# VH-VL binders against q8wyp3r787to878: the designs that were tried, part 9

Target 1, 92 residues: q8wyp3r787to878
Amino acid sequence: FQNYLRVAFQEVNSGCTGKTLLVRPYITTEDVCQICAEKFKVGDPEEYSLFLFVDETWQQLAEDTYPQKIKAELHSRPQPHIFHFVYKRIKN

## First folded at step 4 (VH-VL)

Design r03 (framework fv_romlusevimab)
Fold by ESMFold2-Fast, scan of step 4:
Structure r03 (fold): chain C 92 residues (1-92), chain A 118 residues (1-118), chain B 108 residues (1-108)
Amino acid sequence: as target 1 above (92 residues)
Amino acid sequence: QVQLVQSGSELKKPGASVKVSCKASGYTFTSYAMNWVRQAPGQGLEWMGWINTNTGNPTYAQGFTGRFVFSLDTSVSTASLQISSLKAEDTAVYYCARDWGFYGMDVWGQGTTVTVSS
Amino acid sequence: SYVLTQPPSVSVAPGKTARITCGGNNIGSKSVHWYQQKPGQAPVLVIYYDSDRPSGIPERFSGSNSGNTATLTISGVEAGDEADYYCQVWDSSSYHYVFGGGTKLTVL
């Protein structure tokens, strides 16, 4: 599970698309945002961040966090919740 | 309104058993695991384990196997903790707390005081 | 077994800033939650995922987490903030939640 990261891209105008990224285990949120800016063709990457969406709640991930570690922790919980990593605008 | 309401205080003799209940309301009971946390007099919080409310499968922290049993009655959205063969060291406030994966433990019961004395 | 270390007590004057630390080996790689417990009451979640606040928690409460130390910061401290504060993490290696020993905040 450490080698793939599913990330959704959310825009107010175009809805939601997604990509599965092949990433290293210690990839940072900053690195993931950089990859997402390229793959989703974002012209203003400074306005976007990676969010965790779980239980109808949004969490902005700090640049120095590790999404693969967060994913592993969520999967290790006693009752796994459905969650999504979403690359979206900080303000909306 | 999301809330957890626990049963009342218990005073027991050593060797007896006690059952603490935790009734949930305001949310889908089977969507969130339930944690049990103990707090001995004047001490800190100690995690005892959790129960998966969808499957009914409990997981106990080391030190809470054998005499401690987590159970459910999903028809009334209630989780229960039973302690058998009570000892003086079981004297504590017992809390149930909803496991909100994202938030940790976001909703707590008011606590049930269990006192074991002769 | 993973261990979280908190100072047993912190004193602060009203209106000043209190800082409560939570030490743990490489705790910056974990997500830290903070709970407030007033005498005779159940704990209340005041900070989740290092730095976010639940609805109803005043903006005076903030958190940070890096390296070996997580910190709960309470600015403009009020008498009503007197309580025990506990940090908490999920330790995936032991498959356990771990609580710190708690810090008693005294406003005087």
Scores: ipSAE 0.190, ipTM 0.762, lowest interface PAE 2.8, mean pLDDT 88

Design r04 (framework fv_romlusevimab)
Fold by ESMFold2-Fast, scan of step 4:
Structure r04 (fold): chain C 92 residues (1-92), chain A 118 residues (1-118), chain B 108 residues (1-108)
Amino acid sequence: as target 1 above (92 residues)
Amino acid sequence: QVQLVQSGSELKKPGASVKVSCKASGYTFTSYAMNWVRQAPGQGLEWMGWINTNTGNPTYAQGFTGRFVFSLDTSVSTASLQISSLKAEDTAVYYCARDWGYYGMDVWGQGTTVTVSS
Amino acid sequence: SYVLTQPPSVSVAPGKTARITCGGNNIGSKSVHWYQQKPGQAPVLVIYYDSKRPSGIPERFSGSNSGNTATLTISGVEAGDEADYYCQVWDSSSYHYVFGGGTKLTVL
């Protein structure tokens, strides 16, 4: 659909921030994580990953997946789902 | 708490029509799409399509257009499947299943057996 | 159309580990769900999101998904695990759910 991806940054005991990334249609989760580490200024990027939060559940996205494709798929469902891409620590 | 209860078994002659109902309870009916899945005797599960319970818009899988109609009665939280011009090959167990979005189908009806024979 | 391939049957001794595979082209890029169906009963979701368990499903059930193969693993198999098992994905390209052909698990 659109050439952007909204990603929230979640930190323990701090306010949630977010950024809208202008990305290509087949950008990988690995590439998105690299951009997020840079833009959110994390010093330990190996401790973070991109998660999909949908219907109160969390799914860690594998590095070789395509977030824009996932976004398009969720938007194409017969009923809309409220979902968020969240860059956060793998543990906790 | 969340459950789907389907109508009873049907025995029909070729050329007749049948309507299978699926009554939801324990959740907000219009918040989740409803899937229909068929299983012919001794065969696997086959997705027939789904219906948006908020708008009433159905989507049919290939092979299930024309004779198959998905409908709703939101006042009683019920989804229905109608099959017209029944053929012997329509003999199957028909299931309704709640679409849990990205998670697949989390709650299923008990199934309705439709037998078409002369 | 997208196709999921499962072995028609798998046999396992009680207490051992059963592994049921689901093959699909680049299936590791999709989310795989697994359903258990006992004779005369409706299917029950036992694994979603490749590896997540719904509430009430024993820890003996686990899943994985990478490359061209997803696997449902049942450890410490019990007689009550005898059932048909189906894998399933959403194929966004065709806008369709796709089920595998099913695997009959026999505990002997």
Scores: ipSAE 0.043, ipTM 0.706, lowest interface PAE 4.7, mean pLDDT 88

Design r05 (framework fv_romlusevimab)
Fold by ESMFold2-Fast, scan of step 4:
Order: sequence, then C-alpha cells, then structure tokens
Structure r05 (fold): chain C 92 residues (1-92), chain A 118 residues (1-118), chain B 108 residues (1-108)
Amino acid sequence: as target 1 above (92 residues)
Amino acid sequence: QVQLVQSGSELKKPGASVKVSCKASGYTFTSYAMNWVRQAPGQGLEWMGWINTNTGNPTYAQGFTGRFVFSLDTSVSTASLQISSLKAEDTAVYYCARDWGYYGMDVWGQGTTVTVSS
Amino acid sequence: SYVLTQPPSVSVAPGKTARITCGGNNIGYKSVHWYQQKPGQAPVLVIYYDSDRPSGIPERFSGSNSGNTATLTISGVEAGDEADYYCQVWDSSSYHYVFGGGTKLTVL
C-alpha cells in the first residue's frame, strides 16, 4: 500500500480538494509536483510546491526528497501524529 | 515559549537510586512523545528510549531495560527517569528531548548530571 | 542494528567550508537530522529532514543526503561553530532512533 499517496490541493478561494495518487515507491517530490499540476489543472505550476503539514507546522519539501519515505517514517514514529501532504502556493 | 527544565545534579553511591525530572511548558504536553538520551563523560549521544505522553507507555532501547523506568505526571507536565541499583557506568548527563514528529528532537532539557562514585 | 558512521574529528580554518559526513546503508532513504553541541551545553537541532534549517540557524548551515552518505556543510566557518556535531535518523525497521558517534569540529 506504500504505492498510494494522498495529496490535498489548497486553492486560494475554495479550500481543499484531494486526490489519491498511484506512485512509484521511490518517486521524488519533483515528480509528485508534476503529477499534481496535471491532475489539479494548475496553469502556473512554478508558483506551487508540495508541503508537509504535521505538528501544526508547514514544511516545503525539497524537489529531491521522497514523499513515500517521509510517509513511512511518520507512520512508524514513537507517537504517531496526523500528517497531510498538501500541494499549494509557495507564497501564502 | 516551549521549554524543558530538568532537575539538578545528583551525586550518588553505587547501589542507590536516582530520579531525574523534566518539566515541560509552552505546549500541550500530551501531544508529543518525550525521549531520554544519555551522554557518558567524553562520549557521544545514546538514545535510551521514549515515552508516549498520551498513553504513558514507555519503550526502552536494548541495554536500558530493568533498572531504568520512564514515567509521567501529566497534571504537572513532567516526565521522569528513575535509575535503580546505580553502577559507576551510569555516570552521565541525562537529557530529556521532545519528539517533534517529522523533525527529530527539537527542544532539549539542559541536562542532569548523575555521578556515581564511592 | 542500524549504524551511523562519522569521522571523529574535522579541522577547518576560519572562513573556509567544513563538511561533516554521516555514513549509513541506504541512508538516502532515511531522514537525517543534525545536532550541534558546545561544551557544557545541551544539543541544538541545526538541520532537520536532511536539509532544512530551524528558525534562527544561519544560512551558512546546509545539509544533503544521498545514497549511503549524508553531509552537513558549514560555509564561512566562524570560531563559534567549534562544537561536536551528531547526525541522527529514525530507523523504522527497529523502531529506534540512531545517533552517529559525533564529529568534533575544530576551528584553527
């Protein structure tokens, strides 16, 4: 099940929608952003990035990171926390 | 702001017991696990285990079972480490550190020096 | 048991770049955190998740992680950077945190 990645899309005026992506286990954040731009029909993909929302903090994920490894590590933490991958504008 | 404040240094004889406390402030205590980390004189950091602050369930790294007990008093946002039957090799600085979910250990106590000597 | 290997010491001249390595099997698929510890003080988180800086950490601190080696890079080294540096990962297979042995950075 490590092949699925749930990503929320945060729009300026509509709140969030989400999609479950079928991805390769070693897919990079850059690859995920490309898929999100296509699936969410984003016209200005250079203004968006993939963020991790966890522990009430936002972290912009660098392009060469691996979202599936992040997911696996978060799931196996000492005290598991709720987390979300969110594709949203960098400036906001 | 977020802080962890530990109890003061201890000088103990072999065979005695010691209890180190770690008081949290500035955040919801039960939302983050608490780690315990040991550092013997002149040596590196060694993870001892963690305690789930919501359930109270501890997990100990190999080598820290038996004589070491992690506990909580959630009414005062305090985590404690008790070491029984102290040995000379328990001489170390003991740190508590908040588990910051995805981000490692972001907030550390100042450390408690425990010295075991005759 | 997962093991992280660091060189015991690294020396660098002021203003130059220091690189501290952390070796581990397939460490590039783990998240690496770095801690700075000055004598008599508690560790301070300086890099989390391979390459991100906590608020208050100077931009001259950076990190990378690929293959079997993670690296902490400190550019424009200052005397105040002299400290022990520890890498750390969460090992999901064993459900344990693992620290490297530490590297003493000497600024000469």
Scores: ipSAE 0.193, ipTM 0.774, lowest interface PAE 2.9, mean pLDDT 88

Design r06 (framework fv_romlusevimab)
Fold by ESMFold2-Fast, scan of step 4:
Parts: structure tokens; C-alpha cells; sequence
Structure r06 (fold): chain C 92 residues (1-92), chain A 118 residues (1-118), chain B 108 residues (1-108)
């Protein structure tokens, strides 16, 4: 695993921003969400989650998953997929 | 509707060759690699390898080099598997399956039965 | 070469819960996919990335993966769930997909 994770921050009231996080190889989605809440200055972190967008599909990541594991697996494919991690509200 | 349609069953003599085709529809053919999976009678699934549909470059699993050839005809969204110098041990159902990376093999062909006897 | 081990068969009564295991060295560090195969049919993806369901797969199907064991759990088992089930991982070190040997689920 690389020690860096790029995460985009999506808000309905504003544009998008992103940060590159220095993380542990076995950092959990819950840990990433805590870091994102602090770095993006989110006041209601319980309403946000980490989402994975791959090609034309997306899904919410469960808190006990490992984003670096996901990143490494997607990078290991011979035909690379376009993917992004997005920290955003669970619902509007 | 995303689907893979394979050619019909084949009955061959030892030493012959066979070509199994897999025609894709409902998606951009060159955006996803195509896997080949074998299943001998009463046995489990065995990954044979895949072909990058954008570059045409095949990757073969151990045991499937030499007699097995993966190829493409992108003009008709078709991947093909050719087996030369057929042996009785090649008797199996051969599947093509779309590689979706994070999502595994999400779309499968119906399978092509290749029987090598007598 | 990476190896996945599944029990050859599992029997369960209708309405009960079936658990099908997939053993592999440090399999919890890999993403596990599960396929259902009925006689004469092509495999169907029922779980991807350890625990996610494709659209159309009932909530009765769930998965987990930690340490050396991944598990496919089917609750409220129905006769129509009778099939062979295969686990699968991508092994980046060998650049290979690996399938388990398959488990035949019999609903009594």
C-alpha cells in the first residue's frame, strides 16, 4: 500500500475540494472519516461518510473497510479503472 | 442490457483445434478486460487468464500457455479462445467473463462445452 | 501460488442460516467475491468486495472477511439457494485470480 490517500470533499452548498492524507496501510474508513471531519472542518461528522466512485458506479464504504486495500487492488488491475474517494453527506 | 453470448458446443477428436467466441453487447467493449474460466466435468472454476480489450495483450495463468490463445476482434466486440492440439483433459465448459475490477467478474457468458473424445 | 480452501459441502434446513467459509493466508487483506452456480448455468456474482451485494441479490446474502477466513452467510435459506458457491480473490503478487474449490449447498 502507498501511505497517501486522496480524498475529495463534496458539499451541496459549495464547490468541491480535496486533500491528500498521509495514512497507515491498515487505516479504516472510520479513521479516514475522523481525519476528514477534522481537516475539512465538518461540524456534524455523524452525517458524513466515505464513498468510492469507480467508473460509472458508486458505493458507501462500511466503517470497517480499508481504503488503502481498495486503492491497491484497483491499481493492480491490468486495465486501470477511474476511481475517487469522496467524503460527503450520507443523505441530503 | 449488458450481455456476453458464446458460440455453440463442440465435439472434437484429440489433436484437433477449436475456437470459442464470446460476443459482448450493451457496454463499451474496450473499457473492460475479458476473463476466460474453465470448468472440467464435476470440477470447480479455474481461471485461465484474461485479455486487455484496449491493447489486445493477453495474460495466461500457469498451465495455459502454448496451446491456448486469447484474441480479439474489436470491430464486432468479440473475444475468442483457441485451443490447439486438443487432449481429453481439455474437455470442459469454457466461460468468458467481464472483469469489473473492484466488482469482480460481474457478467458471464452462458458457457461453451468442448468435448474431446475418441 | 495462493490457495483458497472451501468445505466441499454444507447442508442446511429451509429457513435456517447457512455459512460457507473460504480460508486463505491473510485473506482479510484481500477483497473476496462470491459466485453462485446452479447446475447447467453460468456463475452469478452474489457478493463483491467482501460484503457488498449486486442489485437484485436478496438481503439474505451477506459476507465478511477477516484474518484467514472469509464467510458467505445466507439467512432464511430457500430451496432455490441450492447451488455451488465459489469464493474468489485477485492475488496481486502472482497477478492471478484465484478461485476456491467450491462448496455444494444442499437444502434439505
Amino acid sequence: as target 1 above (92 residues)
Amino acid sequence: QVQLVQSGSELKKPGASVKVSCKASGYTFTSYSMNWVRQAPGQGLEWMGWINTNTGNPTYAQGFTGRFVFSLDTSVSTASLQISSLKAEDTAVYYCARDWGYYGMDVWGQGTTVTVSS
Amino acid sequence: SYVLTQPPSVSVAPGKTARITCGGNNIGSKSVHWYQQKPGQAPVLVIYYDSDRPSGIPERFSGSNSGNTATLTISGVEAGDEADYYCQVWDSSSYHYVFGGGTKLTVL
Scores: ipSAE 0.018, ipTM 0.717, lowest interface PAE 6.3, mean pLDDT 87

Design r07 (framework fv_romlusevimab)
Fold by ESMFold2-Fast, scan of step 4:
Structure r07 (fold): chain C 92 residues (1-92), chain A 118 residues (1-118), chain B 108 residues (1-108)
Amino acid sequence: as target 1 above (92 residues)
Amino acid sequence: QVQLVQSGSELKKPGASVKVSCKASGYTFTRYAMNWVRQAPGQGLEWMGWINTYTGNPTYAQGFTGRFVFSLDTSVSTASLQISSLKAEDTAVYYCARDWGYYGMDVWGQGTTVTVSS
Amino acid sequence: SYVLTQPPSVSVAPGKTARITCGGNNIGSKSVHWYQQKPGQAPVLVIYYDSDRPSGIPERFSGSNSGNTATLTISGVEAGDEADYYCQVWDSSSYHYVFGGGTKLTVL
């Protein structure tokens, strides 16, 4: 099956926008970043990465991780936490 | 600083009850679930279950239903484990550990040794 | 129920690389956490979600997870790395955390 992944785009001083990506179950963080660079129209994709925001903490996801696997794991918890995938600049 | 401090060691007779406490500090207690993990002498780690600190609802692993009760006192940021009708096989170190959302169990109590012997 | 298999012991010379495996059916579809436990002490999280490190854990600790095997890799091993290491997953189908049996790392 095709699955959907909601990713927010965070810009300095312009707020957040988001897109829902149609992805395969084992899509990598590297693949998601490539899709985000095109869909959010960033000219300097090497300055951006995919982050997980959960429990008021930011975690940069390594290129070889699987966002859909992370999403599924988080949804299975008895005490659910609100989480977001955010495509944003590495440095700021 | 985020810390979990557990109550002291207990020596009990078979058939008695024991209550192990775990006091949290340095964070908002009700934002994170609390896990309980057992380690029998010379054995590995065994997950017992967790308690949702916002709702108070416990979830027990298979093998830890009945005699084992997880509870909370949110006014003092404390989670507790009660074991009733103690058996020699309950002899172990009992750990509480914070469930850090995405991150697994990031902060652990120092452990409470419970020894059951006649 | 879901089972994680670890070798009971691994030996390594100082300065070399230790690899500790964690076997599980289709474990690559799960997120693996690794804990270090020294004698008389509580476990310490050293790797979470396959390959990420908590603050304060040296870069010589790394993890991978694919297929049926997850691996904790410790490069440039030091005497202070001697400990028991446990892998762990959340098994959503059973609604349980599952720990491996533990591996004793000995630095020779």
Scores: ipSAE 0.240, ipTM 0.780, lowest interface PAE 2.5, mean pLDDT 89

Design r08 (framework fv_romlusevimab)
Fold by ESMFold2-Fast, scan of step 4:
Structure r08 (fold): chain C 92 residues (1-92), chain A 118 residues (1-118), chain B 108 residues (1-108)
Amino acid sequence: as target 1 above (92 residues)
Amino acid sequence: QVQLVQSGSELKKPGASVKVSCKASGYTFTRYAMNWVRQAPGQGLEWMGWINTNTGNPTYAQGFTGRFVFSLDTSVSTASLQISSLKAEDTAVYYCARDWGYYGMDVWGQGTTVTVSS
Amino acid sequence: SYVLTQPPSVSVAPGKTARITCGGNNIGSKSVHWYQQKPGQAPVLVIYYDSKRPSGIPERFSGSNSGNTATLTISGVEAGDEADYYCQVWDSSSYHYVFGGGTKLTVL
């Protein structure tokens, strides 16, 4: 099984861009970060992480979590929440 | 701070009706669904359903019949549970709980005890 | 309908580690939340999203979830941890939240 994951890239000097990734359902956050580092061409991937932005709150996702599982569960809520996966620097 | 404050305890006879209220403060009421959870004496937690606080659309869990009604008054950030034709089996503590975006019920009311006896 | 199974009780000595299990068919594909309830009080969320702690919950509380079993682990157990613990999932197929039956943790 493959499914799509939309990830925004936030950079202080270049603005925001986004990419749609084709990933397996049980791909880890660590694996998604590796794909993002390659696709967004970052030279210092250790300074970046995948974040979830929902209800005006930022949460850094642990490396062993599953973004597709998170996405599926957020879509099944009783009241829709607007959320975004964002690949960005940890420290700013 | 985020708080849910519920109405006081109720003692009712079988066949009466009761309305439990849950007043929210410290956040935008219409951004989060409100859950209702029941706990009968000595029993576990039982999910009754939720209400969409933006649309007012309720969803009820199996087993709570047509006697249970979830409603809102968004002007005062309050959710309410009404139980009609009360039965002894409705004796329980009723909780409201906010449906947090990260899939937890992160804030709970203090509970309202409803006792149904003759 | 989806069912979560918890042991009715778990006993642990002070300072030791308590493990409370939550069994469910393919529960590892769901997100598990854990609530602590002390007598006469409302439940308190202690773990969400399998393993995440809300602000204010001490780090001796941790969670895991894989296969058919989720586990709440409380290390360095204190007398104040004595409570009922409930696991919970959102079951998207039935469009229901499901609670486990609860586990009474006794510190002795």
Scores: ipSAE 0.268, ipTM 0.780, lowest interface PAE 2.3, mean pLDDT 88

Design r09 (framework fv_romlusevimab)
Fold by ESMFold2-Fast, scan of step 4:
Structure r09 (fold): chain C 92 residues (1-92), chain A 118 residues (1-118), chain B 108 residues (1-108)
Amino acid sequence: as target 1 above (92 residues)
Amino acid sequence: QVQLVQSGSELKKPGASVKVSCKASGYTFTSYAMNWVRQAPGQGLEWMGWINTYTGNPTYAQGFTGRFVFSLDTSVSTASLQISSLKAEDTAVYYCARDWGYYGMDVWGQGTTVTVSS
Amino acid sequence: SYVLTQPPSVSVAPGKTARITCGGNNIGSKNVHWYQQKPGQAPVLVIYYDSDRPSGIPERFSGSNSGNTATLTISGVEAGDEADYYCQVWDSSSYHYVFGGGTKLTVL
C-alpha cells in the first residue's frame, strides 16, 4: 500500500481486470497512464485516461495530478469512502 | 436535490445552552460525514470537527472539546451541535457541511447565527 | 497544528486575472480545496484536489499547487466574483481540516 497503486482496467473485450503498480510518491497521472498503456497492451493510449471512482461518481484525473497524494488523503479521513482508480476510455 | 437546512438564529445569555440542527435531504445520510464549521463576526472559517454518520463517532478539533457535542438522529437525517455554558466568544455563524469523499465539503447548510449577549 | 497563510486582500480590475495564494510548509504534498464565500452566504466549493472544478464552476477558475504555495487563479474577473476565498487542506498527522485565513477579492 505504501508505494503501491491499485489500478482497475475497464475494457469490453477483457472485462474488468486490475494491476498493482509499484510507483514513486510523486508520480503523475500522466506517468501512471503511460505505465497502464504498456501493462494492459493498449494500442490507442490517447483514447484512455485515469479516473477516480468514489461515492458513486467518477472523475477524470488531470495529467498533472498525483494519484498517491489523492489516495493518501482519502485513506486518512475519519469516514473513509470506497474508491478505485480506473484506467478506461475517455468516451464511454 | 441535495440540501442541508439548519435551524433558526438563537439569542442566548451567558451560561445558557443551545442546540443547532442540520437536516439533510436528497442523499443517503449515513454515506457521508458531516462537518461543523464556525465563523465569528468578521473572521474566517474555523473547522470544529466532524461526525461519522454511519457509526456516530465524533472527532473534535482542538479548542472544541468539552462544551461542544456533535450528535445524530439518523431516523430523520439530522445532525446536531450542542454548545453548553455559552460564552460571549461563542457568538458566531455555525455551518454544517457534507464531507464528499473526493470533493471536500461540497454541500453547506445556510448557517445558524448564535448570539451570546447579556 | 498545520498553518495556511493567505494575503488578507487582493484587488483586480474587471476582465483582468486575479491570483490568490495559499502558503504552507510542503503544501505541494497535500491536496488543496478552494471555497468562495459571498457576503451573508454559505461557502461554495470552486476547486477541489488542487486543480479540479466542480460541475457548474466556470473555466475561468483554475488552481495549482507545488512546493510551498498553492494558487487560485480567476481569469476574466467579473463583478460577481467579489467574495472571500478560502484554501483548505486535510492534515492527516493532526487528523484535522485546516482553513487559510481567507482573502477578500475586490473588483474595482
Scores: ipSAE 0.061, ipTM 0.735, lowest interface PAE 4.4, mean pLDDT 87

Design r10 (framework fv_romlusevimab)
Fold by ESMFold2-Fast, scan of step 4:
Structure r10 (fold): chain C 92 residues (1-92), chain A 118 residues (1-118), chain B 108 residues (1-108)
Amino acid sequence: as target 1 above (92 residues)
Amino acid sequence: QVQLVQSGSELKKPGASVKVSCKASGYTFTSYAMNWVRQAPGQGLEWMGWINTNTGNPTYAQGFTGRFVFSLDTSVSTASLQISSLKAEDTAVYYCARDWGFYGMDVWGQGTTVTVSS
Amino acid sequence: SYVLTQPPSVSVAPGKTARITCGGNNIGYKSVHWYQQKPGQAPVLVIYYDSDRPSGIPERFSGSNSGNTATLTISGVEAGDEADYYCQVWDSSSYHYVFGGGTKLTVL
């Protein structure tokens, strides 16, 4: 099966755009950030990171984490919460 | 302020039933599942199961089927645990705890002590 | 079923560093949460998602998770840190939360 990861791109003072990435199960957050920098055409990728937005909370994902496994864990919960992976600036 | 307040301690005879309540405040009750956790005297934490507060659908851990029932009254933001046919082995502190989704159990009730003795 | 193993007790002198381990098969691939329980009180979440602290939890508390072992580290231990500590994971394959057996931290 194909593994999809939906990632939103959040820019300051603009609307959100999103892309659905076709990814392998053990893709790291670092790998996802590299793909996002290319697809969203950011010139300063060092200022961006992948965040998880869930339960009104922003969680910056460490480079060595696995977004597909985080997604699977969230989907297996007793009451799945609406969550979003968001590629955005670390500061502000 | 987010808090869970549980009903008071209970002293029951074997064969009786007990209902422990857990009243939530300071957040949208139906947005978070509620866990039930048991702790027998001198023992560790034991997960009993949870209830989806939006649908009312309970899930029980192995060993907590049959005599244990999780229920809700969403009009008063309350989750309840009922134990029927009480046994001495049910003597424990029972906790409700909010499921913080990805992040574990962030808010806990103060616990309800249930003592089963003749 | 998934099992988490903790040492039953750990002793540490005041001001020193305590390390409480939580062993589990490939636990580094799971998210580990840590709870502190003082006598007669409800558990308190002290670390979530391996290494993050809830608001109000001192910086002395930190966590790590790699391979088969997660670790709760408490630096500059104070008498008030005396408590039972529990690790916890969600096991998606069994659809269950799993708690470790707990570790009693004694500050002597």
Scores: ipSAE 0.153, ipTM 0.756, lowest interface PAE 3.2, mean pLDDT 89

Design r11 (framework fv_romlusevimab)
Fold by ESMFold2-Fast, scan of step 4:
Parts: sequence; C-alpha cells; structure tokens
Structure r11 (fold): chain C 92 residues (1-92), chain A 118 residues (1-118), chain B 108 residues (1-108)
Amino acid sequence: as target 1 above (92 residues)
Amino acid sequence: QVQLVQSGSELKKPGASVKVSCKASGYTFTSYAMNWVRQAPGQGLEWMGWINTNTGNPTYAQGFTGRFVFSLDTSVSTASLQISSLKAEDTAVYYCARDWGLYGMDVWGQGTTVTVSS
Amino acid sequence: SYVLTQPPSVSVAPGKTARITCGGNNIGSKSVHWYQQKPGQAPVLVIYYDSYRPSGIPERFSGSNSGNTATLTISGVEAGDEADYYCQVWDSSSYHYVFGGGTKLTVL
C-alpha cells in the first residue's frame, strides 16, 4: 500500500470536499496543514487546523503529531472505528 | 452521561466461582470494546483482556486463559467476567473499562472487590 | 513481552513541578496514556495519545513522548494531586495493553 491520507475540507458557506494526499509515513500535522492550505487555496491558513472526527468527537491535532500513525492506530483496534481527517477553521 | 456500574463485592472460598458484571449506560454499548483490568492488594494495574462488544469475541492476556471467561448480554448492555476454581491469588479489585480507541480507557467502572479466603 | 518502567515514588513540594517518567524500548513510536488513581478509587484518564488532555483535566497536566522515555509533567502541584500514576501503551507485537508499575506521587 501507498501511504495516502484522505482529508476533507470544510467551509461554512460551501459543502465538504476532499482530497487524497500521498504522504510520507512520518509527515507531521503541520506539514499536512501546509499541503492542505495550498491544495484547497486557503488565504488565511493561520485560522485553520487539521481535526480528527471519530465517535462524534472533534479532536484538533497538535502540529507535531503524525496523521499516518493515528490512522494506523485506529485501524489496529479490536473494534474498528470510522474516522475522518478534516481541514477546517479552528473557530466554528 | 456515560457510566459503567459494576456488581457488588464478593467473598468466596477457594474452588468456588464468581461472576462480576459491568452495566453500561449513556452510549451505544456495541460501539466500544470493553477491557477488564485487575489490581491485587497493594499492586499495580494488570490488563486481563478485552471483548469486542459487537461480535462477542474475547481476547485474553497471558495468564488469564482457562479459568477466566468474558461474556456479554447486549440486551441489557452488560459485560461480565466469570472466574472459576477460585484461588487465593485471585483476590483483587476487578475493573471494567471502555476502550475509546486512540484515547485509551476513558470510562471505568467503580471496581468489584473479590476476596478469596477460607 | 514489552515492559514499561516507572520510578516507584516521586516527592515534590507544593507549587513545584513533578515529572514522572515511563521508560520503554522505542516508546516514542507508541502512543502513551496516563492514569491517576487515588486510594479506594478507580483510575482516571489524565493524558491520552502522549500529550492530549481529556475534558476536565487541568492545564497543569502535560505529557511528552520521544525515544525511550515518556514523561507526565504536573506543574504547580497541589495536595489533591497525590495519587498513583500509571503509564500505558498498546503493544501490537504481543496484541495487548501494557501498564507501567505505577509511581506514587507524594506532595510534601
């Protein structure tokens, strides 16, 4: 398998859209946010962050975390969880 | 509110059996695995295993096979631990704890003290 | 069989910073959770996934994890922080959770 990450983009006045990113296993959340800002054409990237949505809970990912590690851990559980990575505004 | 409520303390003789129950409320019982954790008097926490609450499949840690059985009754959102052929070494507080995936064990029962003495 | 090593006890004066370590081979590649247990009570999750706090846990609690050592840091320690603290990881190779032996924090 290739190391890929599906990230949804959420804007208040538009629907949710997503992109699949080919990423290195140890790419940080900070690096993913930079890629998302460019690919989703965000003009105010300082207002956005990467969130994990799992079990109806929003978790803002710290800049020094590794999204691929998070993805692998969620897949390794005895009861698999449905989860989504979402790039969205911090205040919303 | 999410909570786990366990059955009351038990005093048993060696060779008897005991069943500890753990009733869940405030969430969808079958969406989260249930862990069992033991703590002997004055000792640390020891993971015994977990049960998949959707499939009913248990996984036991080393040392907890044979005499220990994890089971479910999904109709009443209850997980149970049965210990057969009790030994003095089984004296401990037994906890159930919800597996919150990435977040570890986020909700714990209050514990059930099992004392095995003659 | 994966093993986590914690110091048996740590003493700290009120208002100072306590640091509780959790040693494990390449533990930085695992996610570390920390639990607080007061006498006669069930454990309470205070840090998950190395450094995140559950709702209701004061900002005085923080965590880090790199290399072979994870650390729980409690700044501005209060008497109410006296408890046993346990670190925990999921070990995929043995397919089970591993707890550290616990550290008794005494506020003197």
Scores: ipSAE 0.241, ipTM 0.792, lowest interface PAE 2.8, mean pLDDT 88

Design r12 (framework fv_romlusevimab)
Fold by ESMFold2-Fast, scan of step 4:
Structure r12 (fold): chain C 92 residues (1-92), chain A 118 residues (1-118), chain B 108 residues (1-108)
Amino acid sequence: as target 1 above (92 residues)
Amino acid sequence: QVQLVQSGSELKKPGASVKVSCKASGYTFTSYSMNWVRQAPGQGLEWMGWINTNTGNPTYAQGFTGRFVFSLDTSVSTASLQISSLKAEDTAVYYCARDWGYWGMDVWGQGTTVTVSS
Amino acid sequence: SYVLTQPPSVSVAPGKTARITCGGNNIGSKSVHWYQQKPGQAPVLVIYYDSDRPSGIPERFSGSNSGNTATLTISGVEAGDEADYYCQVWDSSSYHYVFGGGTKLTVL
């Protein structure tokens, strides 16, 4: 599996930014959210979650899922879809 | 609404061929791959393969090559399964199911019963 | 070929919690989907990608997946939950979906 995960940071007022995270293969969504809070310098991390944006649809990822595993599965599909991991506010 | 509607049941003799159709509605047909799944009487679900609805390229599970052919008619949003040289062990319910990358097989046809007996 | 193992049957009393397991070598590295099939009906997706629920599936259905075992958990079991349950993974190395053998859940 890849050791990096690209995550976009979505702020309603500040615009798009992103970071490539060096992560272990079985890192959980909860762990990724902790890293994102630190890397994006978020003061209210309880208001944010990791989302998957695919096919014009937003899916909030459950805390016990594995983003690297989701990434690998999506890449292996016979009709690959363009997708993005986005760290953003839950309520917008 | 998203829906898959399959053709009616078939009763065939060994050696005949059958074509099961699966008509999609309520979504963009070419955006999602179509799976084929078999279930023999009293048995579990068995994945047969899928077809990329954008390219028309099929992928068959081992055991379903040769006699089994997946095809498309995109003008009517229909996927089809043809089974040639039918054998008694082909008796089963055949399902089509939409593959969405994140959702698994989220929408299923009602199933088509194919009975092969002399 | 990759193999998923499920117990053939599980019995549970109404209101109790049922746990249906799906065993596979290093299954925690794969995404597990769960399907419910009632007699004479097509399967219905009840859990996707280990633990997510489709809209319309009650919160008493939950899933987990780690190591060599994935589990479908149904809390507060109701008579209407009687069905066959199938786990499924995508095996990326072979480009194949694999289904478990199915588990018949009986509410008694």
Scores: ipSAE 0.039, ipTM 0.735, lowest interface PAE 5.7, mean pLDDT 87

